# VH-VL binders against q8ixk2r445to577, part 214

Target 1, 133 residues: q8ixk2r445to577
Amino acid sequence: FFGMLQNKGLTDYCFDYNPPDENQIVGHQVILYLCHGMGQNQFFEYTSQKEIRYNTHQPEGCIAVEAGMDTLIMHLCEETAPENQKFILQEDGSLFHEQSKKCVQAARKESSDSFVPLLRDCTNSDHQKWFFK
Key: E = the ipSAE of ESMFold2; O = the ipSAE of OpenDDE; V2 = 0.75 times the mean of E and O plus 0.25 times the DockQ between their complexes.

## First folded at step 11 (VH-VL)

Design gd5 (framework fv_recaticimab; at its last look DockQ between E and O 0.66; V2 from the best seeds 0.00; counts 0 for: pae O 5.9 > 2)
Fold by OpenDDE, look of step 11:
Structure gd5 (fold): chain C 133 residues (1-133), chain A 119 residues (1-119), chain B 112 residues (1-112)
Amino acid sequence: as target 1 above (133 residues)
Amino acid sequence: QVQLVQSGAEVKKPGASVKVSCKASGYTFTDYYMHWVRQAPGQGLEWMGYIKPSSGHTKYHQNFQDRVTMTRDTSISTAYMELSRLRSDDTAVYYCARSKHYGSGFDYWGQGTTVTVSS
Amino acid sequence: DIVMSQSPSSLSASVGDRVTITCKSSQSLLYSSNNKNYLAWYQQKPGKSPKLLIYWASTRESGVPDRFSGSGSGTDFTLTISSLQPEDFATYYCQQYFSHPTFGQGTKLEIK
């Protein structure tokens, strides 16, 4: 699966990543932004290694969850996917992070009108359902 | 055995376009990235960009962003690199090169395609 | 872009010699999460395509003789040929793939 990763509940919002420096793509937070399909900021891939790859740069970035965090941070992909980069995209659209045992939910960023994907306890909310478009 | 076989030498006039092909065999074409690297006579290696055959996603070096187009035909495991608005300093050997994810560099290369641009 | 600087640009040596080529990067190629250096070495002979020798700074590609070794970390890297063989006379390049790939300018190893 690849393309825009769009949220079901927060309609018209997609995973978005725009690093300040194209030569240093890691270490920043993945956000949600209106799905526009233009540029390279919204192109992601779910791989057989259970990675969510941001493959618009060389080398590719992989979404990771750092210890104690509930945000999605871009790391470099590795030959063998580390545990903190493994996700399960379920048939019902839920995106499950294996290590934390939590689901990725579209949420409003505190004190902001922007949105971000956050790890939350798994529910049946459409805000926790995702699909590639 | 893994092989990358490129198209033959090209001679072009300034302002023209050239399209080089790279046919892959001996492995699953869509499991790897295909890079293009060129080398001017007596000079070093210059990365131009890559295509991910599985999705067709491309990334170009900024020096070529407005002139290069990389495509692929998965049905015949072939990658293409088209360079437009050619000029004399585009004269070089152009290579396709395979890479897996990021643990092994460019492990297989095509034999190279010589492109000569002259008036 | 990350700039790769090789030294020397050229050198002459004899069969049996120990040869060392250095590569410096403008930024660290060490990734803190996996403690790996995103650095490769290639060999290129006249009229031929480059051949991968070393990746992750110190891991030999399959089929590469033991006399080739890579070392270093961060911004300073070295390719060593312990005992030069006749078939080793070629041009060598370092490459970083920590970001968009860039190559060193090359080191031409010639027979003395």
Scores: ipSAE 0.021, ipTM 0.677, lowest interface PAE 5.9, mean pLDDT 92
Fold by ESMFold2, look of step 11:
Formats: structure tokens, sequence, C-alpha cells
Structure gd5 (fold): chain C 133 residues (1-133), chain A 119 residues (1-119), chain B 112 residues (1-112)
């Protein structure tokens, strides 16, 4: 799949990545932003290696969750996907992180109007359901 | 056997445009990025930009962004680079070269296309 | 842009000599998560396309003779030819691929 990765419960919000430096895409947090399809920030590819690739940069970025963390951050893709970069987009729309055994949920940042994807215990919430457009 | 075959030499006048083709064979065209690199006579290598053939996404070096267009036709495994508003200092050999999505050296290059811009 | 600076710009040497070409980058090319340096070396002979010699800073491409070796990490990299052969007289380029690619200005290796 290629496109905008949209949340079912948080209507019209998509994965968004906006690194402050085009030469240093590693280590920043993926956010949720109103879907617009403009520029380079909202286009991701889901691959047969179970990667979520940010492919408007070379080398391509791959979304990862570091051990003990719940935030989705950008790493560089590798020839063989590391375990912390593997996600399963299930038929029910849940986005399962294999290493942590948790699901990606749209969450509001505390005391903020901003939203981010975070790992949470898997539920049937529409905030844990995702699809590509 | 991987091969990148480029279109033939071009002679152009200032102000014209040139479109160079790069036909790929021996591998899955959409699995690799295609880069364009030029080399003026006696000079070094200058990266111009790339295209991701599967999606058509491009990135151009800022020095070329207002004059270069990179495209592809996946049905014939061919990448294209078009440079407009040519001037004499665009005289160079233009190469296509491939890389892997996770970053790699350019393991295969086209044979080069000489573009000469003269009055 | 990540700036790549090569030294020397040209070098004269004899068959059998050991030669060293240096490349410096304006920022680190080491990705700590995989411990790889995103650096390549190319050889280019007159009228020909560049040929990949070394990638990941020190890994030799298939078919490249053992006399070619790459070393260094971070911002400082070296290509070494341990015993120069007649076919090694060429121009050599370093190239980073940690971001959009940039090349060093080249080092011309000539027969003395």
Amino acid sequence: as target 1 above (133 residues)
Amino acid sequence: QVQLVQSGAEVKKPGASVKVSCKASGYTFTDYYMHWVRQAPGQGLEWMGYIKPSSGHTKYHQNFQDRVTMTRDTSISTAYMELSRLRSDDTAVYYCARSKHYGSGFDYWGQGTTVTVSS
Amino acid sequence: DIVMSQSPSSLSASVGDRVTITCKSSQSLLYSSNNKNYLAWYQQKPGKSPKLLIYWASTRESGVPDRFSGSGSGTDFTLTISSLQPEDFATYYCQQYFSHPTFGQGTKLEIK
C-alpha cells in the first residue's frame, strides 16, 4: 500500500512526518495531522517486510518504536527490516507492533490540541483502526 | 544481467531543452531508485536528482530544481531526465545510476549521454 | 548538502607504490543503529562511467581487487591502494549516501 495512513476514529487525521532538517530525518516523532495530501509529509508505504516507509527521502525512513517506549519515531530503513520496525496492518484495521505486542492508537497530547500515534494495549477502539487512502 | 542503456548524444543551442532516456533491464525497474549525475568536461560528478519509479516521486538538487524534470514509464522500464533553458555550462556527460531504497552506492551506471550546448 | 572534501586533488605515483586518498564529510556518515558508514568510493577511467569500488566505507564490491581497501568512520575516510598497478591510474571519487548523494571533487591519480 501507498498513500495517506488515516485514522478511523480520529476522523480526517493522518500520519504526518515533518523533520526540521532534510539531512537528518532520524529520531523525530511521527505525529497526526489533518489529511491534506500536499507536499511530502503524509505519504507512507506499507511493505511486504511489514515496514511503514517514509519514502519521500533517500535513504527511506522506516517507522520504529524503541524498546520500552510508546512513541513512533523515524529510523532509516535497512535491507532486512529490524524487529522494532515491523507492524502488521490487520484486516480489522488494527496496526499491531510485533516486538511490543501493542497496537497503534491515535492519542491526544496532554493539555494540547495536538495528536500523535502511540502504542497502547490492543482494543477494538476505532482510535486503533487505520487505513490507506 | 543488469544494464542501463541511455539515449544517444545531443547537440543543442542555448535556450533549448534536452530529454535523455535510460532504459533498464535485468532487474525489477520499480525496486530501485534512479539517479541522474552529470560531468562537465574535465570536471567532477554532480548529482542532479532522483526518481522513485514505483511512485514517480522525485527530488532535485536545488541548483537544477527550476529547470529539471525527471519522469519514468514503468511499462517500458525507462527513466527520463529533461533539462530546459540550456546554456553553455550545461555541456556535460549525463549519467543514470541506480541505488537501493535503504541507501547504497551506485552499483550500475548507464554509459552516459553527451550533451553539447553551443552557439 | 553534506559537503565531501577529497585530498589530494591530484597525485603522481609509480607502479608498485602504496597510495592513500582521503575524504572528509561535513557531518558524520555513521548511523549508530546499524553501525554503518554511508560512504562509497568510485574509480573512473577517461571516457568511461564510474565504477563502484567500496561501499559502507570498507566493503569491497564484487570483482574489485584486494589491493583496494577503504577505512575510516564518522567524518574521515581513506581509500588505500596497497600496490599500484598500471590499470589503477584513474580519477577516484568518494560519495556519501546518508542523505541525497554528494560527491567529493575527485582525486586524479597519474603515472609519474
Scores: ipSAE 0.641, ipTM 0.875, lowest interface PAE 1.4, mean pLDDT 92
ESMFold2 (binder alone), look of step 11: mean pLDDT 93; pTM 0.947

Design gd6 (framework fv_recaticimab; at its last look DockQ between E and O 0.76; V2 from the best seeds 0.72)
Fold by OpenDDE, look of step 11:
Structure gd6 (fold): chain C 133 residues (1-133), chain A 119 residues (1-119), chain B 112 residues (1-112)
Amino acid sequence: as target 1 above (133 residues)
Amino acid sequence: QVQLVQSGAEVKKPGASVKVSCKASGYTFTDYFMHWVRQAPGQGLEWMGYIKPNSGFTKYHQNFQDRVTMTRDTSISTAYMELSRLRSDDTAVYYCARSKHYGSGFDIWGQGTTVTVSS
Amino acid sequence: DIVMSQSPSSLSASVGDRVTITCKSSQSLLYSSNNKNYLAWYQQKPGKSPKLLIYWASTRESGVPDRFSGSGSGTDFTLTISSLQPEDFATYYCQQYFSYPTFGQGTKLEIK
């Protein structure tokens, strides 16, 4: 699966990544932004290795969750996917992070008009359901 | 055997276009990035861009952004590089080369395609 | 772009010599999460395609003789040929793949 990764509950919002420096893509937070499908910012791939790849860069980036964090941070993909980069995209649309045993939820960033994907306890909320478009 | 086989030499006039092909065999075409690198006579290696064969996504070096088009046909495991508005300084050997998504360099290269641009 | 500065541009040596080529990057090629350096070395002979020699700064590609070795970390890297053989006279390039690939300008190794 690849393309825009769109949230069901927060309609018209997609995973978005726009690093300040194209020669240094790691370490920044993945956000949510209105789905537009233009450029490289909203193009992702879910792989058989359970990775969410930002596959518009060489080398590819992979979304990771760092220890003690609930945000999604861009790392580089590796030959063998590390545990903190493994996700399960379920048939019901839930995106489950294996290591933390939490689900990715679309949420409003505190004190901001922006939105971000955050790890939360798994529920049946549409804000925790995702699909590729 | 893993290999990349490119199309034959081309001779073009200034202002024309050239399209070079690169056929992959011996491996899963869609598992690797396909890069294009050129080398002018007596000069070094210059990265032009890449295509991700599974999605068709391309990234071009800014020096070629307005003149290069990279495509692929997954059904025949073939990548294409088209360069338009050719100039004399486009005379070079053009290579295709593969890389894994996580890096590790370019481990397989095509044999190269000589493109000569002259009036 | 990440700039790769290679030195020397050319050198002459004899069979049996120890040869060293250096490469400097404009920014660190070390990824902290896996402690790997995204740096490769290539060999190119006249009329032939480049051949991958070393990747991850110090890992030899399959089939590459032991006399070739890569070292360094961060921004400074070295390719060493411990005992030069007749077939080693060629042009060598360093390359970074931490970001969009860039090459050093090359080092032409000629017979003295």
Scores: ipSAE 0.869, ipTM 0.941, lowest interface PAE 0.6, mean pLDDT 96
Fold by ESMFold2, look of step 11:
Structure gd6 (fold): chain C 133 residues (1-133), chain A 119 residues (1-119), chain B 112 residues (1-112)
Amino acid sequence: as target 1 above (133 residues)
Amino acid sequence: QVQLVQSGAEVKKPGASVKVSCKASGYTFTDYFMHWVRQAPGQGLEWMGYIKPNSGFTKYHQNFQDRVTMTRDTSISTAYMELSRLRSDDTAVYYCARSKHYGSGFDIWGQGTTVTVSS
Amino acid sequence: DIVMSQSPSSLSASVGDRVTITCKSSQSLLYSSNNKNYLAWYQQKPGKSPKLLIYWASTRESGVPDRFSGSGSGTDFTLTISSLQPEDFATYYCQQYFSYPTFGQGTKLEIK
């Protein structure tokens, strides 16, 4: 899959990555923003290695969750996907993080009007359902 | 056999444009970044930019940003580099080369295309 | 740009010699998460495309003879040729791929 990764429950919001420095993409948080398809901030690829790749940088970025954390952070992709970069996009739309055994949920960022994807206990909520468009 | 085959040598006048092609074979074209690197006579290697063939996304070095356009045609596994407003110091061999998505050295290079800009 | 500086710019040596070429980057090329250095070495002969020798600072590309070795980490890297052969007289380049690629200026290795 390649495209904009949209949330079912938070209608018209997509994964978005906007690092402050285009040459230093590591270590910043993935956010949710209104889907627009302009520029390159909202294009991701889901791969056979269970990666979610940010394809607009060389080397490509891969979404990770560091041990004990719940935020989605950009790391560099590797030849073999590290465990913290493996997600399963299920047929029901849930996005399962293998290492933590949790699901990605659209959530409002604490003390903010903005939205972010966070790991939470898996439920049937539409806020945990994702699809490419 | 993995290879990159480039278009033939070109002679241009100052102010013209040149478009160099790079045809990939023996591998999945859309799985690798394609870079363009030039080398003036007796000089080192100068990275110009890349294209990601599956998306068409590009990044150009600042020195070429306003004169270079990189494109591709995935149906024929071919990348293109066009350099406009040519000057005599654009005389060089132009190479295409590939890299892996996770970062790698350039394991496959085209044979190079000599572009001569004569005033 | 990450600036890559090679030393020396040129070098004369004889068949059988041990040769060392150094490369220094303006920023660390070590990615702490995987403990790898994003650095490659190339050999280029006149009229030919560059040939990849070493990647990840120290890993030989397939088909590259054992006399070529890479070492170093962070900002300081070395290519060593342990016993020069006649076919090794060429220009050598280091290159970083931690970000968009940049090359060293080259080291020309000539027969003495």
Scores: ipSAE 0.555, ipTM 0.853, lowest interface PAE 1.9, mean pLDDT 92
ESMFold2 (binder alone), look of step 11: mean pLDDT 93; pTM 0.945

Design kd1 (framework fv_axatilimab; at its last look DockQ between E and O 0.96; V2 from the best seeds 0.00; counts 0 for: pae E 4.2 > 2)
Fold by ESMFold2, look of step 11:
Structure kd1 (fold): chain C 133 residues (1-133), chain A 120 residues (1-120), chain B 107 residues (1-107)
Amino acid sequence: as target 1 above (133 residues)
Amino acid sequence: EVTLKESGPALVKPTQTLTLTCTFSGFSLSTFGMGVGWIRQPPGKALEWLAHIYWDDEKYYNPSLKNRLTISKDTSKNQVVLTMTNMDPVDTATYYCAHKLYPGRAFDIWGQGTMVTVSS
Amino acid sequence: DIQMTQSPSSLSASVGDRVTITCLASQGIRYHLAWYQQKPGKAPKLLIYGASKLQSGVPSRFSGSGSGTDYTLTISSLQPEDFATYYCQQHNSYPWTFGGGTKVEIK
């Protein structure tokens, strides 16, 4: 799949990655923002290795969650996807993180006027449902 | 239909505390994502954001008012209350409350505003 | 705090004109930008949110564009009801701040 990764429960909110330096894409948090399709900030690819790639840049970025954390952070993609970069986009729209056994949920980012994708215990909430547009 | 209405005194003396109530209908501030903000506008001047409260009780204040503001909600009454201490004539303005659907959205529905004059 | 510099402070235009109003943020605001219209004695009305998204019920002659620090509101063909004051607002960082306003007057 390729396109804007949109949340079902938060109407018109998409994964958004806007690193302060386009040549330094590693280590920043993925956020959710209004889907707009402008620039390259909101385009992601879901790969056969179960990666969510930010591949509009070289080197390519892959979304990861570090052990003990709940935030989605950009890492460099690797030849074989590490376990912390594997997500299952299920038929019901849930986005399951294999290593943590948690689901990606739209959540409020404290101290800002934004949402972020965070890992939470899996539920049937539409805030845990995602699709490519 | 979402509506908001501001209420409170039209005249306040310097040093007094202003309490404004925003009464709303058509949404609940216990509903995920919802927020209410306060904005003021001195006569003939630009808009100034004062404070905001979200459904999850997170609260944000304009630091230029140096802890003079308190915002709270009563979800059972569909009300948000703004308290502003130590009023001064420069605080004379129309005060608005406004609805905000989600973080990242804008103030989409505004009350009609209430004019507050600070004078002795 | 992010300062919003709005230009021009006023302008005169005729019905049918294309009008552009600019808003410059003191630092990047990542499309967290809204435009409001206000008529005398009335509350502001939301026109554009997310820098470019048209609010429901707002005529399509209004559009927003921009990125980073530079944002623009365009009225493609000015109508009599569009003579008003326009404000931009950023909500990327607290405190949320408004521009100084642009008064659009009849020429």
Scores: ipSAE 0.211, ipTM 0.757, lowest interface PAE 4.2, mean pLDDT 89
Fold by OpenDDE, look of step 11:
Structure kd1 (fold): chain C 133 residues (1-133), chain A 120 residues (1-120), chain B 107 residues (1-107)
Amino acid sequence: as target 1 above (133 residues)
Amino acid sequence: EVTLKESGPALVKPTQTLTLTCTFSGFSLSTFGMGVGWIRQPPGKALEWLAHIYWDDEKYYNPSLKNRLTISKDTSKNQVVLTMTNMDPVDTATYYCAHKLYPGRAFDIWGQGTMVTVSS
Amino acid sequence: DIQMTQSPSSLSASVGDRVTITCLASQGIRYHLAWYQQKPGKAPKLLIYGASKLQSGVPSRFSGSGSGTDYTLTISSLQPEDFATYYCQQHNSYPWTFGGGTKVEIK
């Protein structure tokens, strides 16, 4: 699966990543923003290794969850996907993080006018449902 | 249909406090993502953002107004209230409240605005 | 604060003309840019949100483009009802700020 990763609960909101330096893409938080499909900042790929890849520049970036965190941070992809980069996009649309055993939920970003994907306890909320478009 | 309407005094004396009320319908500030903002416009001048309040009661203010602003909501009445202290003639403007569907969105529906004149 | 420099401040055009208005942000605003139309004595009306998304009910002759710090509003063929003042607004960072406005007048 590839393309814009859109939230079901938030109308027209997609995964969005726009690092300050296009040549240094790691270390920043993935956010949600209006699905516009402009550029590569909203293009993601769900791979057979259960990675969510950001394929804009080499080396490729993969979404990871750092220890003790509930945010999605861009890391470099590895030959073998590390445990903190493994997600399961389930048939019901839920995006499950294997290591934390939590689901990715569209949530308000603190101190900003924006939404972000955060790890939360898994529910049946549409804010935890995702699909590629 | 979303609608908003501003109400308050048309005339305020210098140093007095302005209290404006935004009464809205068609949405609730108890709904996830919803927000209401205040914007003003002096006659013949550009728009200026004043404050914003979200459904979760998070509030933001324009720092240029030196903490003169207070925004609050009453979800049961579908109202947002803006207070502005120590009014000055330079604060004479049309004051608008506006709806914002989600964080990251624009103000998609505006009230008609209410003209406030600050004069002795 | 993010300053929004809007240009031109005013322009004269005729019906049928292509009109372009530019908004330059003092720093990157990542498509958090909206365009409003305002007629005398009326509240602003949202035209474009997310830099390029057309608000429902707005004619297709309006379009928005841009990225980073540079954004443009284009009216492909100016109509009589389009003579108004237009404003850009960023909401990438607090405080939210508007451009100075562009008055589109009849030539």
Scores: ipSAE 0.707, ipTM 0.903, lowest interface PAE 0.8, mean pLDDT 95
ESMFold2 (binder alone), look of step 11: mean pLDDT 92; pTM 0.944

Design kd10 (framework fv_axatilimab; at its last look DockQ between E and O 0.77; V2 from the best seeds 0.00; counts 0 for: pae E 6.1 > 2)
Fold by OpenDDE, look of step 11:
Structure kd10 (fold): chain C 133 residues (1-133), chain A 120 residues (1-120), chain B 107 residues (1-107)
Amino acid sequence: as target 1 above (133 residues)
Amino acid sequence: EVTLKESGPALVKPTQTLTLTCTFSGFSLSTFGMGVGWIRQPPGKALEWLAHIYWDDEKYYNPSLKNRLTISKDTSKNQVVLTMTNMDPVDTATYYCAHKLYPGRSFDIWGQGTMVTVSS
Amino acid sequence: DIQMTQSPSSLSASVGDRVTITCLASQGIRYHLAWYQQKPGKAPKLLIYGATKLQSGVPSRFSGSGSGTDYTLTISSLQPEDFATYYCQQHNSYPWTFGGGTKVEIK
């Protein structure tokens, strides 16, 4: 699966990554923003290694969850996907993080007028449902 | 259909406190993502954002006026209230409340605005 | 604060003309940009949100483009009802700020 990763509950909101330096794509938080399909900031790929890959520049970035955190941070992809980069996009649309055993949920970012994907306890909320478009 | 309407005094004396009420319909501030903001516009001048309140009661203010502004909501009444202390003639403007669907969205529906004149 | 520099402040145009209005942000606002139309004695009307998305009910002759700090509102063919003042607004960071406005007048 590839393309825009869109939230079901938040109409027209997609995963979005726009690092300050296009030559340094790691270390920043993935956010949610209006699905616009412009550029590569909203282009992601779900791989057979259970990675959510940001395929805009080489080397490629993969979404990871750092220890003790609930945010999605861009790391470099590795030959063998590390445990903190493994996600299961389930048939019902839930995006499950294997290591934390939590689901990715659309939530408001503190101190900003924006949404972000955060790890939360898994529920049946549409805000935890995702699909590629 | 979303609608908003501002109400309050048309005339305020200097140093007095302005209280404006935004009464809305077609949405609820108990709904995830919803927000209401206040924007003002002096006659013949540009728009100025004043404050915003979200469904989760998070509040934000224009720093230039934050010490004078208080925004609150009454979800049961579908109302948002803005108070502004120590009014000055320079605060004379049309005051709007507006609906904002989600964080990251814009003000898509506006009230008609209420003109507030500050004069002795 | 993010300053929104809108240009031009005013312009004269004729029906059928292509009109372009620019908004320059002092910092990157990552498409958190809206365009409003305001007629005398009326509240602003949302035209474009997310820099490029056309608000429902708005004619297709209106379009938004841009990225980073530079954004543009275009009216492909100006109609009589389009004579108004237009404002850009950023909501990338607090405080939210508006441009100074562009008055589109009939030539």
Scores: ipSAE 0.554, ipTM 0.867, lowest interface PAE 1.0, mean pLDDT 94
Fold by ESMFold2, look of step 11:
Structure kd10 (fold): chain C 133 residues (1-133), chain A 120 residues (1-120), chain B 107 residues (1-107)
Amino acid sequence: as target 1 above (133 residues)
Amino acid sequence: EVTLKESGPALVKPTQTLTLTCTFSGFSLSTFGMGVGWIRQPPGKALEWLAHIYWDDEKYYNPSLKNRLTISKDTSKNQVVLTMTNMDPVDTATYYCAHKLYPGRSFDIWGQGTMVTVSS
Amino acid sequence: DIQMTQSPSSLSASVGDRVTITCLASQGIRYHLAWYQQKPGKAPKLLIYGATKLQSGVPSRFSGSGSGTDYTLTISSLQPEDFATYYCQQHNSYPWTFGGGTKVEIK
């Protein structure tokens, strides 16, 4: 799959990655932003290795969750996907993180006017449902 | 349908406190993502954002007016209240309340506005 | 604070004309830009949000474009009901700020 990864519950919100330095894409948090398809910030690829790749940069970035964290952070993709970079996009739209056994949920970032994807216990909430556009 | 209506005094004296009430229908501020804001417009001039409040009770104020403004909500009455202290003739304007959905969206439905004149 | 410089401050146009109105932000606003239409004695009406997204019920002759600091509202074929004042508004950073307005008048 390739395109904008949209949230069902937050209508018109998509995964977005806007690193301050396009030449150093590692280590920043993935956010949610109004879907627009402009520029390079909202295009992701879901691969057969269960990666979510930020594919506007070489080498490509892959979304990861570091041990003990609930935030989605950009890492470099590797030849064999590390366990912390594996997500299962289910037919019902849930996005399951294998290593943590948790689901990606749209959540309001505290003390801000922003939304972010975070890992949470899996539920049937529409805020945990995602699809490619 | 979403509707909003502003109410409050049409005339206040300098130094008095203005209290404006926004009464709305067609949505609830207990619902995830909902917000109500206040915007004013002096006669013949541009719009100025004052404050807004969200479903989770987070509040944002124009910093140039921050110490003068208080925003609150009463979800059981579908009301948002703006209080502005120490009114001055330069605060004469039409005051609007408006609905918005989620941070990052714009004010999509506005009330009709209420004119407030600040004069001795 | 992000300053929004809107131009022109006024323009005259005929029915059927293509009209463009520009809005320049003092720093990048990442598509967090709205356009409003306001007629005398009326509240503003939202036309465009997120720089390019057409609000429901707004005619398709209205469109928004731009990126970074430079944004444009276009009316592809001006209609009699489009004579009004237009405002841009950034919603990227607090305080949210409006442009000074563009009055579109009958030529």
Scores: ipSAE 0.106, ipTM 0.721, lowest interface PAE 6.1, mean pLDDT 88
ESMFold2 (binder alone), look of step 11: mean pLDDT 93; pTM 0.944

